# Ledger of designs, part 8: VH-VL binders against Peptidoglycan editing factor PgeF (pgeF)

Target 1, 264 residues: Peptidoglycan editing factor PgeF (pgeF), of Synechocystis sp. (p74606)
Amino acid sequence: MTMGDDLWGWQNINGSPYLTCALLAPWPHAFFTRAFYPQLPEQLITYLDPQGKAFRVKQVHGDVTLTATEIGQTPLAPDSTHPPADGIISDAPHQGVWVASADCTPVLIGDLIGKRVAAIHAGWRGTKARIVPKTIDKFLALGSELKDLRVALGPAIAGEVYQVDPWVALEVGQSVQAVQKLATEEQQWDHLSTMVNPPVLPDAEPEKYRLDVRRINQLQLLELGFAQEQIAVAPHCTFQMEELFFSYRRTHTKEVQWSGIVSY
Below, E stands for the ipSAE of ESMFold2; O stands for the ipSAE of ESMFold2 at other seeds; V2 stands for 0.75 times the mean of E and O plus 0.25 times the DockQ between their complexes.

## First folded at step 1 (VH-VL)

Design r04 (framework fv_recaticimab; at its last look DockQ between E and O 0.43; V2 from the best seeds 0.00; counts 0 for: pae O 13.7 > 2)
Fold by ESMFold2, look of step 2:
Structure r04 (fold): chain C 264 residues (1-264), chain A 124 residues (1-124), chain B 112 residues (1-112)
Amino acid sequence: as target 1 above (264 residues)
Amino acid sequence: QVQLVQSGAEVKKPGASVKVSCKASGYTFTDYYMHWVRQAPGQGLEWMGYINPYSGDTKYHQNFKDRVTMTRDTSISTAYMELSRLRSDDTAVYYCARESHYYDSSGYWYFDLWGQGTTVTVSS
Amino acid sequence: DIVMSQSPSSLSASVGDRVTITCKSSQSVLYSSNDKNYLAWYQQKPGKSPKLLIYWASTRESGVPDRFSGSGSGTDFTLTISSLQPEDFATYYCQQYYSYPTFGQGTKLEIK
């Protein structure tokens, strides 16, 4: 739950709802819902850009982000028709970059000046490995400036329902520098559980915690020097909003929704 | 040994309902989506919808959504399809079909295992 | 809905003949990013349920004889039986799974 919920707008096409973010208004983009299943990015991009080409990867819960050019240069994953990665940055106009999710955080990024866009799949493993900061570093290496970037963290499993083992909560929390630099684990736990809008919440089951992965990603961005107005966090929970979203934690099945953004 | 076994033939009057069962054996019932497909006499195959046996979640084709209910009982590895307010044009063979175990996140569906079919006849 | 059209609606052939059945979709079922055609073929013998023969347009299901082959791309597909056997008497259906499933109307193969 973050300030700026009014940044999120529901859109509709032929009775099927999808979500947009005002911070990304310069770019055609969407966080699609389950209502668009089984359509794929190659179909979905037609709603956003009739000239667009869709780019996607075989998501492996890692920390690698590829440019659209690098996708064509990267060997395919062994069991897939796509190269392994969890993020994509555009490098030409009319490129749609896409990620699938069912609880993991879909992150869309736009560069107001440099025109590059990105899509990132940020689950707890990728968040621990700092895929979002690494993607920001890639934007900067390509000539972007941090002040020009706008980031939307889309619908995902909410912290208040995302039960995890203690080591997951702690190790993901340690990906935030302010936490990592504390001298003891006791101090790290205390910081993670008592800060404003804490990313780690208690669970009724002994030796379990609840983890807000979107909040961790937000904290990582703030530490990189983003202003709060550059970051939008969706309040939508894929687990709790079953009419709108698939959730792996709820069903343990393969269905996903897609999120994408198109460069101009 | 992997099989889907459906309930026996039914004869119904218009306006009635029918409930067809589909019992799975030889594989983990909750790991595969179960679909229902029907075939009217002399006609092709028509997809009706699916159920996720793990969660109970369903998706129905728009042509059936107000008359069909798909359920399951995981304790006996059995899926059910109930069609209400039957009409004469609902006369068909009704199949359960297991979705292939393909882990492409696209969720695309071909069917590698079929039940033997259940004939439902709707006549006055 | 993606409409699947098969031809011919029926045909007769002799044991040993090469048989070709065609299937056309109303829109492409090829995803160029993965180069996959989302198309399957089924065999249905009289009084029996359908049996999967081919998926991804050309990949043979396990246990299916190698005389069955599939080809084509985009909107136009064929099923070929290279040397017809007596047990191949059946109706054959194509099916797309690019979106929610739709089937062709069938091709009835009769053995002379």
Scores: ipSAE 0.000, ipTM 0.443, lowest interface PAE 13.1, mean pLDDT 89
Fold by ESMFold2-Fast, scan of step 1:
Structure r04 (fold): chain C 264 residues (1-264), chain A 124 residues (1-124), chain B 112 residues (1-112)
Amino acid sequence: as target 1 above (264 residues)
Amino acid sequence: QVQLVQSGAEVKKPGASVKVSCKASGYTFTDYYMHWVRQAPGQGLEWMGYINPYSGDTKYHQNFKDRVTMTRDTSISTAYMELSRLRSDDTAVYYCARESHYYDSSGYWYFDLWGQGTTVTVSS
Amino acid sequence: DIVMSQSPSSLSASVGDRVTITCKSSQSVLYSSNDKNYLAWYQQKPGKSPKLLIYWASTRESGVPDRFSGSGSGTDFTLTISSLQPEDFATYYCQQYYSYPTFGQGTKLEIK
């Protein structure tokens, strides 16, 4: 069962809209829209926590998540300003963790008891590599308990418009344990396309499919033992909601929006 | 200077393995996917696969999946492509090539920077 | 995989000539969702690696002279050199990246 439409709400700062999720209400957080471009996390954090320090990484579509302390300890490559990673976990109060997106799924996480927060950049490559489960594993290693975590999968390119090659759909789908355990690729395709809220949809173009990356991430979380009530999936599509979001698939430009969450 | 420098020519017997290196300089090695493309004498270009230098994640073309291994060493900004159980029709120039970095979930497999190539000759 | 076919296989021309090379894909490389053609063109000189000229069917790579242009959509694509220079004699390859990357067989441009 879905958590319901009431989880996601629009907020406004000086006429500019941003999105919040009720599951993350304990933490200052936002999925910012294109209206905030070209502001960076260092400016955007002032809207969430004036005392906060922003942490961000050089996103490389991989599966590595760093703590705020690890970011400070990571040697930088020549001409680099941030260490390479696709997720960040806070390890002190007043730390804002941020990810950029323009179709890839921004994932924000909070720990009700351990007080840690995380931001993850999960495109299809990161999702295939199971960055979200690996980040959850890191929460557990730091002392968090699964039952205390709340996860919001933010605005991203929707399955109904995300046209991909068959191999992308299949390999991302295979990141789900229930799919990987099936004996044949034929059975894997059948399961991915016929299950409840299928993550793989048919496309009008021959030899193409449409892929719901947020749904795959949700399935990965459910496999780890999350209850549906702990997970919120945004209904918002970055490709279709042109006035609110940048979309690389739509424009092939480097403009991005930021999503962040602040520890306390 | 932004460049990819590959290891020198190799001559191998059928059934042997070859490991080609590709050293990156002048850019952040882990920011760009590295692909491998080969070219048989007098023939066109054939894509073999890629590696994400940060994570080590790989994708191989079906024709090479059972014989190719792609790895990297981030401490020396070097990618490797190892091809096993060599046949005479594996005689080719092997190129490493950098995928352009874009903020996108699908990836765009066209190549803006190429190594100079490594000639691999397989003969009895 | 998508098969790429180039024509002609070879072409003789003189400095100053306008040259046209064609590339056909076995299926459309136009994405319906973004209206973009997933096609690139490369130049390769003997003993050298390929050099990117064009991507997205018509976008010229930085540093590539404006005499090179790409056009076409779907399955039919063209690379045009408006006024041949001596350094342009090379083999040209088209490449699709709509699926697993595949290249045309090449068009060798020779001096007349």
Scores: ipSAE 0.020, ipTM 0.603, lowest interface PAE 6.8, mean pLDDT 90
Fold by ESMFold2 at other seeds, look of step 2:
Structure r04 (fold): chain C 264 residues (1-264), chain A 124 residues (1-124), chain B 112 residues (1-112)
Amino acid sequence: as target 1 above (264 residues)
Amino acid sequence: QVQLVQSGAEVKKPGASVKVSCKASGYTFTDYYMHWVRQAPGQGLEWMGYINPYSGDTKYHQNFKDRVTMTRDTSISTAYMELSRLRSDDTAVYYCARESHYYDSSGYWYFDLWGQGTTVTVSS
Amino acid sequence: DIVMSQSPSSLSASVGDRVTITCKSSQSVLYSSNDKNYLAWYQQKPGKSPKLLIYWASTRESGVPDRFSGSGSGTDFTLTISSLQPEDFATYYCQQYYSYPTFGQGTKLEIK
């Protein structure tokens, strides 16, 4: 691909659109839209890999990522048919790993050499707890090398519309080590609001801020040593693009879209 | 009392349309998907589609997609199913049915509450 | 669509009998990650709506008597009524909810 080419492509199945990312082209993957509701990963995987087996978890807005093997070894959440976690790493071929979202960031990861893939549900709580860096650490522990990883941050609520309390913006911002090490909160706020492409934006309401969770996750990845070309960030806003995505912030309904990636 | 109450029986000629109503009471109407299922005389149950009563989003079985419209009025907690271009094999009892566990991301489609049924007879 | 096949189509039995009705799906309705079968059973009396008896293949709905039980996994499922009562003579349907709902053709349980 050339400088300035759009990494994000729309695909279509029988009139239903879904999104793919050029960085993840080696792996069957999709960021599905609301048009696929109420299909579940067990059905959706057939569009990506007819031989594939779907893996998913009960998302709890935490910082835990399980391997496919660990899913079978982890007790189910008390009122759920799935174990609690917010990320999944494949550990064999033909495994599809899936996360649901309706404003939180779906993160898909592929390893060009080690062949494992991951899906992560990264809301502000998981981002504060650094679920993405912890998942990268798990890739490395499994034998992956950082240079071989490709990361796509999918459709989510955009920073310019994601109003939050000040303590949320600050504490999520502090998950970036360069911010956390600054001596005062005044310095931390200044850095978060004045850096290039700032993750914290002003709100018209005095005791509110706007938070770009995808940008925070991108900063965490850059800090780990990712090159910019290893990371793609979708420009799509689930709140603003009602025709394509469900948004919990917009409607307070619990419908979700699914994003998934399949190992080979 | 948690219940679904449907409109009364209808007799129609081929080519006409029918609109069946389903009024919910005793629970929050917009919290649960509403499905429509029909049963021809002496036959089993046939799923037609659903509506999300909060958003108005619908999904229809392919056999009905060109002829069915499902709507709702949240101000009176009522769902509607309209079937057009009726033919004699549309003679059936039409049920509304509430989906259980609407709020899990897993999507569970068994039906814990049914309307009393509306008989639609199509004859020339 | 997942096709659901019930057996038998009709059955004659006496009060006090143990009755078994089977249901087979054209595809597995077992979700591989949670070990749950997406399978329900309904009872329908003449002139009445269906009534939910069992979901998750084996979980009784609230208010359903203990004599009703469900079993099976994957593609093969069974509804058992351990000791028939007069009110149990009805038509029984299985239904999958692994995808868009489909129902078995029904099993009519009649007085012998």
Scores: ipSAE 0.000, ipTM 0.439, lowest interface PAE 13.7, mean pLDDT 89
ESMFold2 (binder alone), look of step 2: mean pLDDT 91; pTM 0.940

Design r05 (framework fv_recaticimab)
Fold by ESMFold2-Fast, scan of step 1:
Structure r05 (fold): chain C 264 residues (1-264), chain A 125 residues (1-125), chain B 112 residues (1-112)
Amino acid sequence: as target 1 above (264 residues)
Amino acid sequence: QVQLVQSGAEVKKPGASVKVSCKASGYTFTGYWMHWVRQAPGQGLEWMGYINPSSGYTKYHQNFKDRVTMTRDTSISTAYMELSRLRSDDTAVYYCARLGEYSSSWEFYYYMDVWGQGTTVTVSS
Amino acid sequence: DIVMSQSPSSLSASVGDRVTITCKSSQSVLYRSNNKNYLAWYQQKPGKSPKLLIYWASTRESGVPDRFSGSGSGTDFTLTISSLQPEDFATYYCQQYYDTPTFGQGTKLEIK
């Protein structure tokens, strides 16, 4: 989907670039680049809101999203100072919610009326487990209305280069209800590879496919009733834009970049 | 009690095919992937492939892709592994094994928690 | 494929001994996003199926005695038996499941 490709803009702080999305303009937010490494959310939030408090979790590729309050109430992950989860929703003003990525999709969400924000870490495992729809359900349970939500899917490994085993592509694809409803696996493969902007692409290597995880998350949001105008998908690939982003697929190293959004 | 019970020993001539069965009981058959692993005399364990019993999706190791077929019958909770064009070096014990504990929160375990008793396949002229 | 190498290929030990078996992968099997090592250990007695002992490098399977423990991260892993019992004489295999599953060549534990 090509609604407003110009929604994404580069910004700069002291020579270091970061991305913003026009759909999230009401909230201080950023998809930071590798130039900010090794700064952590507690430091990065000062660029967005000097009065803001940073919240983060121990990311485990699951489907759990916690509110800022719930983070303080949840037992810590082993060998960590943070509880295990892959999403955070604000529940007070001046709360910055943050996720780390190096290929996995950082998803930032804002509520125009309810004023709450969220950050989600959505790799292929979290996408298969439907973390983004589950986080939307939590927004609704907290009083948000679907029509007021704005979603940005940030820099991630692009489908054009994300080589995966067939079972990964199929099982992530099956997280989409329209796919799951098809009677046979053969029909599911056909649908995933031939639909408009297909999330599964053929690969030159036998027994491999290329998977567009951002496209799968976009399809999950559309199934929930989001209008295309409420969703922005970044054109930026972490694997291909090596000067700007860390990529685990490229280097197999532990360095990450952070994405965050602050409530008011 | 979770169990995987395999079919009995087979003796085949070179060029023949063998079909090994693996009957599951004590759990939801479609909730766990089924792996196939073989072990030739005096050698280690060699992964052959897996089947997702829910969808029927299979993945085979490159060494077996042209000769192996994995199927299942959900009505009798049974998985099958058929190996064709047998050679003497296919003589081995063939095991079915269940993908470890499965959870909707994780859904990515690749260790094998329950194993069948094995089926000895001897290929001789 | 990720190659798994075990050492030693065989060892002789007595009941009550502390035994360690090492496993090395040709590439890291640590998945950074969830901080888990995709490594398992199995025990196989002659004429029997392999039995799962350890998964996620250090998690003991239900019913496995606490004398068995797994440790290590990335490319270097160890299985330890703190006080060897008669029923522990067997062949032990490590297995990675970070990519297409591969096993080590096995370590045969024999009575001294």
Scores: ipSAE 0.000, ipTM 0.402, lowest interface PAE 16.1, mean pLDDT 88

Design r06 (framework fv_recaticimab)
Fold by ESMFold2-Fast, scan of step 1:
Structure r06 (fold): chain C 264 residues (1-264), chain A 122 residues (1-122), chain B 112 residues (1-112)
Amino acid sequence: as target 1 above (264 residues)
Amino acid sequence: QVQLVQSGAEVKKPGASVKVSCKASGYTFTGYWMHWVRQAPGQGLEWMGYINPSSGYTKYHQNFKDRVTMTRDTSISTAYMELSRLRSDDTAVYYCARFDYGDYGEGYFDYWGQGTTVTVSS
Amino acid sequence: DIVMSQSPSSLSASVGDRVTITCKSSQSVLYRSNNKNYLAWYQQKPGKSPKLLIYWASTRESGVPDRFSGSGSGTDFTLTISSLQPEDFATYYCQQYYDTPTFGQGTKLEIK
């Protein structure tokens, strides 16, 4: 396991903190905190790239990633000014791609050689549906190579506090090929709970489990052939770090923080 | 938007079987569990079981486990509930309902089908 | 299975009245580490499917009028309608989602 906290640093704009990842240093990027609410991507991009244009989607907890060009070609979601998707890939310079979160994992990706970037909204549904691997497939289709990609999984609800029913933990776990190939559900549960840095943790309540969605996404990336050093996982928990992050699981309100990355 | 459309009313004789369909649209069919709940005339809601459309995994209430089969067809986003060896006390409205265990942990029935009336009479 | 018990089984009220419906679970549906109650309330009108009103014991579903409120914790829960409207006459069900789903037997709200 790479030490995620070695790569993550706090930055500040006018007294308001935001998080960056050293793996993404070539690109202007930020995992913004609640301190920037209610600013939207169109304003937040000016902190990263004054020439940048912001792109966002109507997040629907699915597995679709659109390029910046495709966003302009896709019909709008009902009652929205944006098309439905949960990921965005840049296809020109000075494009900022953005996702909102309040517990779901914001994933930012950069291509060192191909110069494209992506932002993905990965909650448990998107993770189960393999949105991150599907987005990687789209990078490859556009000409990127795995060795050139850098992935940061940002602040999200931590496994230690994310209580789920057994079926959620099992189905999200089954999105990992090594787990799905096991012959029985008993073997799948055993593997998910006993492997190194297990993504499924015991819960004090009977017949409940705790799920580490970021760990599942990391396992999916490793299965695709990513080297450990190409992936950074934030140690920050949106539920537990109340002063810094909104968390739907904590408050039941729909306030969000934004994460974005800008292409060059 | 999200819609669950069920098959039409059925009239069956005791001992026959009935298969009710529930066609989903407006969301990723494999991302949500589909539960079946029935309601006898003038009675409350009775949970029967569920299917996970992604894996095909099913869990049935003890009262139905020997007579109910839940299946799905992911190519047409449709769930099915088949109840065999029908008795007159199986006369009820049968509902499919989406179980929303969302990204934020909401675990309840957020959308319901319109219901399918099944009448069992000799 | 967690057993849900509602009281009363029926209630007569007039438009403008404040109505209270109670739901009790046989086991706690409060998860201590997140401090949340896994409890929902549904409304069912004659000939229609149930409609979600409240989840997490006290959170109103989008589009549900603010005269509907939920309260309680652990094993004892209450649905309150602060000022009854004609469209509110229906049967109300509580449901726990802490374990395998179970419903209360229902409370029929009738015109006085």
Scores: ipSAE 0.000, ipTM 0.443, lowest interface PAE 10.9, mean pLDDT 88

Design r07 (framework fv_recaticimab)
Fold by ESMFold2-Fast, scan of step 1:
Structure r07 (fold): chain C 264 residues (1-264), chain A 123 residues (1-123), chain B 112 residues (1-112)
Amino acid sequence: as target 1 above (264 residues)
Amino acid sequence: QVQLVQSGAEVKKPGASVKVSCKASGYTFTSYYMHWVRQAPGQGLEWMGYINPNSGATKYHQNFKDRVTMTRDTSISTAYMELSRLRSDDTAVYYCARDMGYEWLVPDYFDYWGQGTTVTVSS
Amino acid sequence: DIVMSQSPSSLSASVGDRVTITCKSSQSVLYSSYNKNYLAWYQQKPGKSPKLLIYWASTRESGVPDRFSGSGSGTDFTLTISSLQPEDFATYYCQQYYSLWTFGQGTKLEIK
């Protein structure tokens, strides 16, 4: 049993299942399933913290993380009621920070001492752009220490089924510093496909690969100095677990599930 | 505690092959890369290559790629380095070394080393 | 290959002395976006295998005495022993692991 496998537990509200992670036990949090559609963060937060205020952004698959205060100070995205970003960090108590997903990795983070929390939307574009490391840098700039952070990478499309073009796999893989330092693309491919729990897997189709985006995000965290016990990776695949999760790759519909965490 | 125990000293003729073993204990053998490094008498350290014990995948330095073969036997937690077509300038102490990369999930620096195997190549 | 060069090749010192050993790489081993230098230092005593002292240029390995410290960035690195002890007489090697693995030629620290 890999680290994190026994950290994940199913909970239930009125017959509707949601997922929690033991590493985030100090904070009200949830990786909600499709059963909660079409409820939005403003409603979902009442299940976690009746006093909480929900914060969300217009996700654009970029690398920007805003604090709750910065959300109020940032211009709205065109034709949206929210500013463009893909991560949110709390900066006061009773703030719930939320991200939507349907295959992209929802990342929830808590600071045991500094008390701030974050939610990040990490698809392949955001992962390539290193949104998770950039968000960690922002935690550190706000006074957090690395050793106090706990990170959960939630349900997302699994590497076993996420078929991508070679350039996607290579560019996402190159976001890992150990890969980028290798002299040739041949060496980078070899490393990505032969390392422990490789993030790039073979595909039955010629000239295609399968990419484990959660694994790349885990590698980025480990490169920053996180201990393995500070990181939990969900074993749940949004594509394969169709009764529980929406998956854009499976259906090409805009339905999403929400993941959130509330500061105290 | 982590230990890497290597096979004993070898004396070989030019043109022969030598196979050095490195038995690992105190950790999960398949979870860490194993490197081979040699040191000629009075000289510095020279990296030869590595093996991923889980997959069997290898990476060799260009200077050795045509003569070196690295293998492992997971049932006895042992890595092997075979060097063929030996010359007198292959006389060296050969070390296995564990890559700290499992904790970091990529090959990196070397945290534990075997005691070394002296290989002497003389006519 | 990235070529690593150390200076001096040997030096003599007494117990209690402050010792510095320099290591230069032929190209930068700093990954700027991560602010990490892929540089390690090893100690090797006669007849024994190398032992890891420092990694990422300045991080001390667990169990290594605090008199050992590493510094530098990019291409120029230094290992410092602040107050030399009898057990510190050994050969010291720097290693880059930015592109494959290469070692410096070693610095032999001898007792005066």
Scores: ipSAE 0.006, ipTM 0.411, lowest interface PAE 16.6, mean pLDDT 88

Design r08 (framework fv_recaticimab)
Fold by ESMFold2-Fast, scan of step 1:
Structure r08 (fold): chain C 264 residues (1-264), chain A 121 residues (1-121), chain B 112 residues (1-112)
Amino acid sequence: as target 1 above (264 residues)
Amino acid sequence: QVQLVQSGAEVKKPGASVKVSCKASGYTFTSYYMHWVRQAPGQGLEWMGYINPNSGATKYHQNFKDRVTMTRDTSISTAYMELSRLRSDDTAVYYCARNLYSGSYEWFDPWGQGTTVTVSS
Amino acid sequence: DIVMSQSPSSLSASVGDRVTITCKSSQSVLYSSYNKNYLAWYQQKPGKSPKLLIYWASTRESGVPDRFSGSGSGTDFTLTISSLQPEDFATYYCQQYYSLWTFGQGTKLEIK
């Protein structure tokens, strides 16, 4: 796999590391590590913007993105204090938008001109359902222009270790329009496994594949017309970097790290 | 609390169909696959198949694929298993059980309380 | 299909005994790259649904007493109860989830 740009940097607060991306430098933001557990967004935002208000949702592995205002208008999920969604877009200054992950891809977005920001939880289900493109459509509907958007795909389970069943790899791959347009599933498999930086890799175990969810999200963004320079993909694997990240695939526990970005 | 509550006992004649329900509560219904497992009197556990409640996609064990239909209604968080052309050897307790599918197969937890189906001989 | 075979089919024991139940798969259920065995153990009491005890061959489910332990890798697995209690008399099932789902035939643990 091509790592691309040298955009990712480690920061520290009281000895606890967190990750930032140079493409998002205009906005207070962080991909926090396990070192900050069990702090929640309401506490973590004080490291980014002491005047900020934190917004979060009950993540359901779907394709719904809500604005901060819509969060207050949407019925709560069962046994939760938050509405069901997997993405949040700011619609006022000093709003911090947050997503939790332990292998799923946290996506942070900023609008250089419109000043709005977003956080998206993109696991394989959300990626298959095209939550990132749907969130971009929502930015455009709110007045953003594609050329002004900067996208960072944060620490997630890497394709080299993310073993999935064939149907998961194929269905997630089919979310890419160039793949979907191919006439046969055989052609779709060939394309996904032989393209530059292929998102689907063969696995040593029979009837299994390895899936790069971040690469699929990158391909979806490129299809929308993003320039490569507008997209940063983290090289960090949550499964392999156990000292820094929780990973559901590794431990099957529900501990998470948070990623957030604050509007101004 | 996470719970799966199944419909009550059924008595059917050979050749009839039975439809068992499983109502989920305490979690997001569409985020977990729902499996069906049966157990004949004094016998072991036999996996029948699953449904993905989000998509409606199903996978049936080959022993049941010609007679079983699994469906769900997301508006009431309920899964259904219908078994047709019943025989006396279909007499069993039918369980629903949940598993999280993170792209890889996993174990079953929790299980419903079971539905006894008796096919008269 | 992966065939699961349990031994013994039944076992009589007394409170305080150490009990061992074995489970064999017809092919390996180890995914070597993750070092994970796709093997679970369930307990079923008469008239009740199965309850999860162990997953990943050796990981104890939350709330399960520490007298229950799982071990083994590849094709050979054991469930051990270190000091049998009255509530432990039940039927125990192993399950593979490496390729679909298959259960062992069960081991019935009875009072001696």
Scores: ipSAE 0.006, ipTM 0.529, lowest interface PAE 9.2, mean pLDDT 90

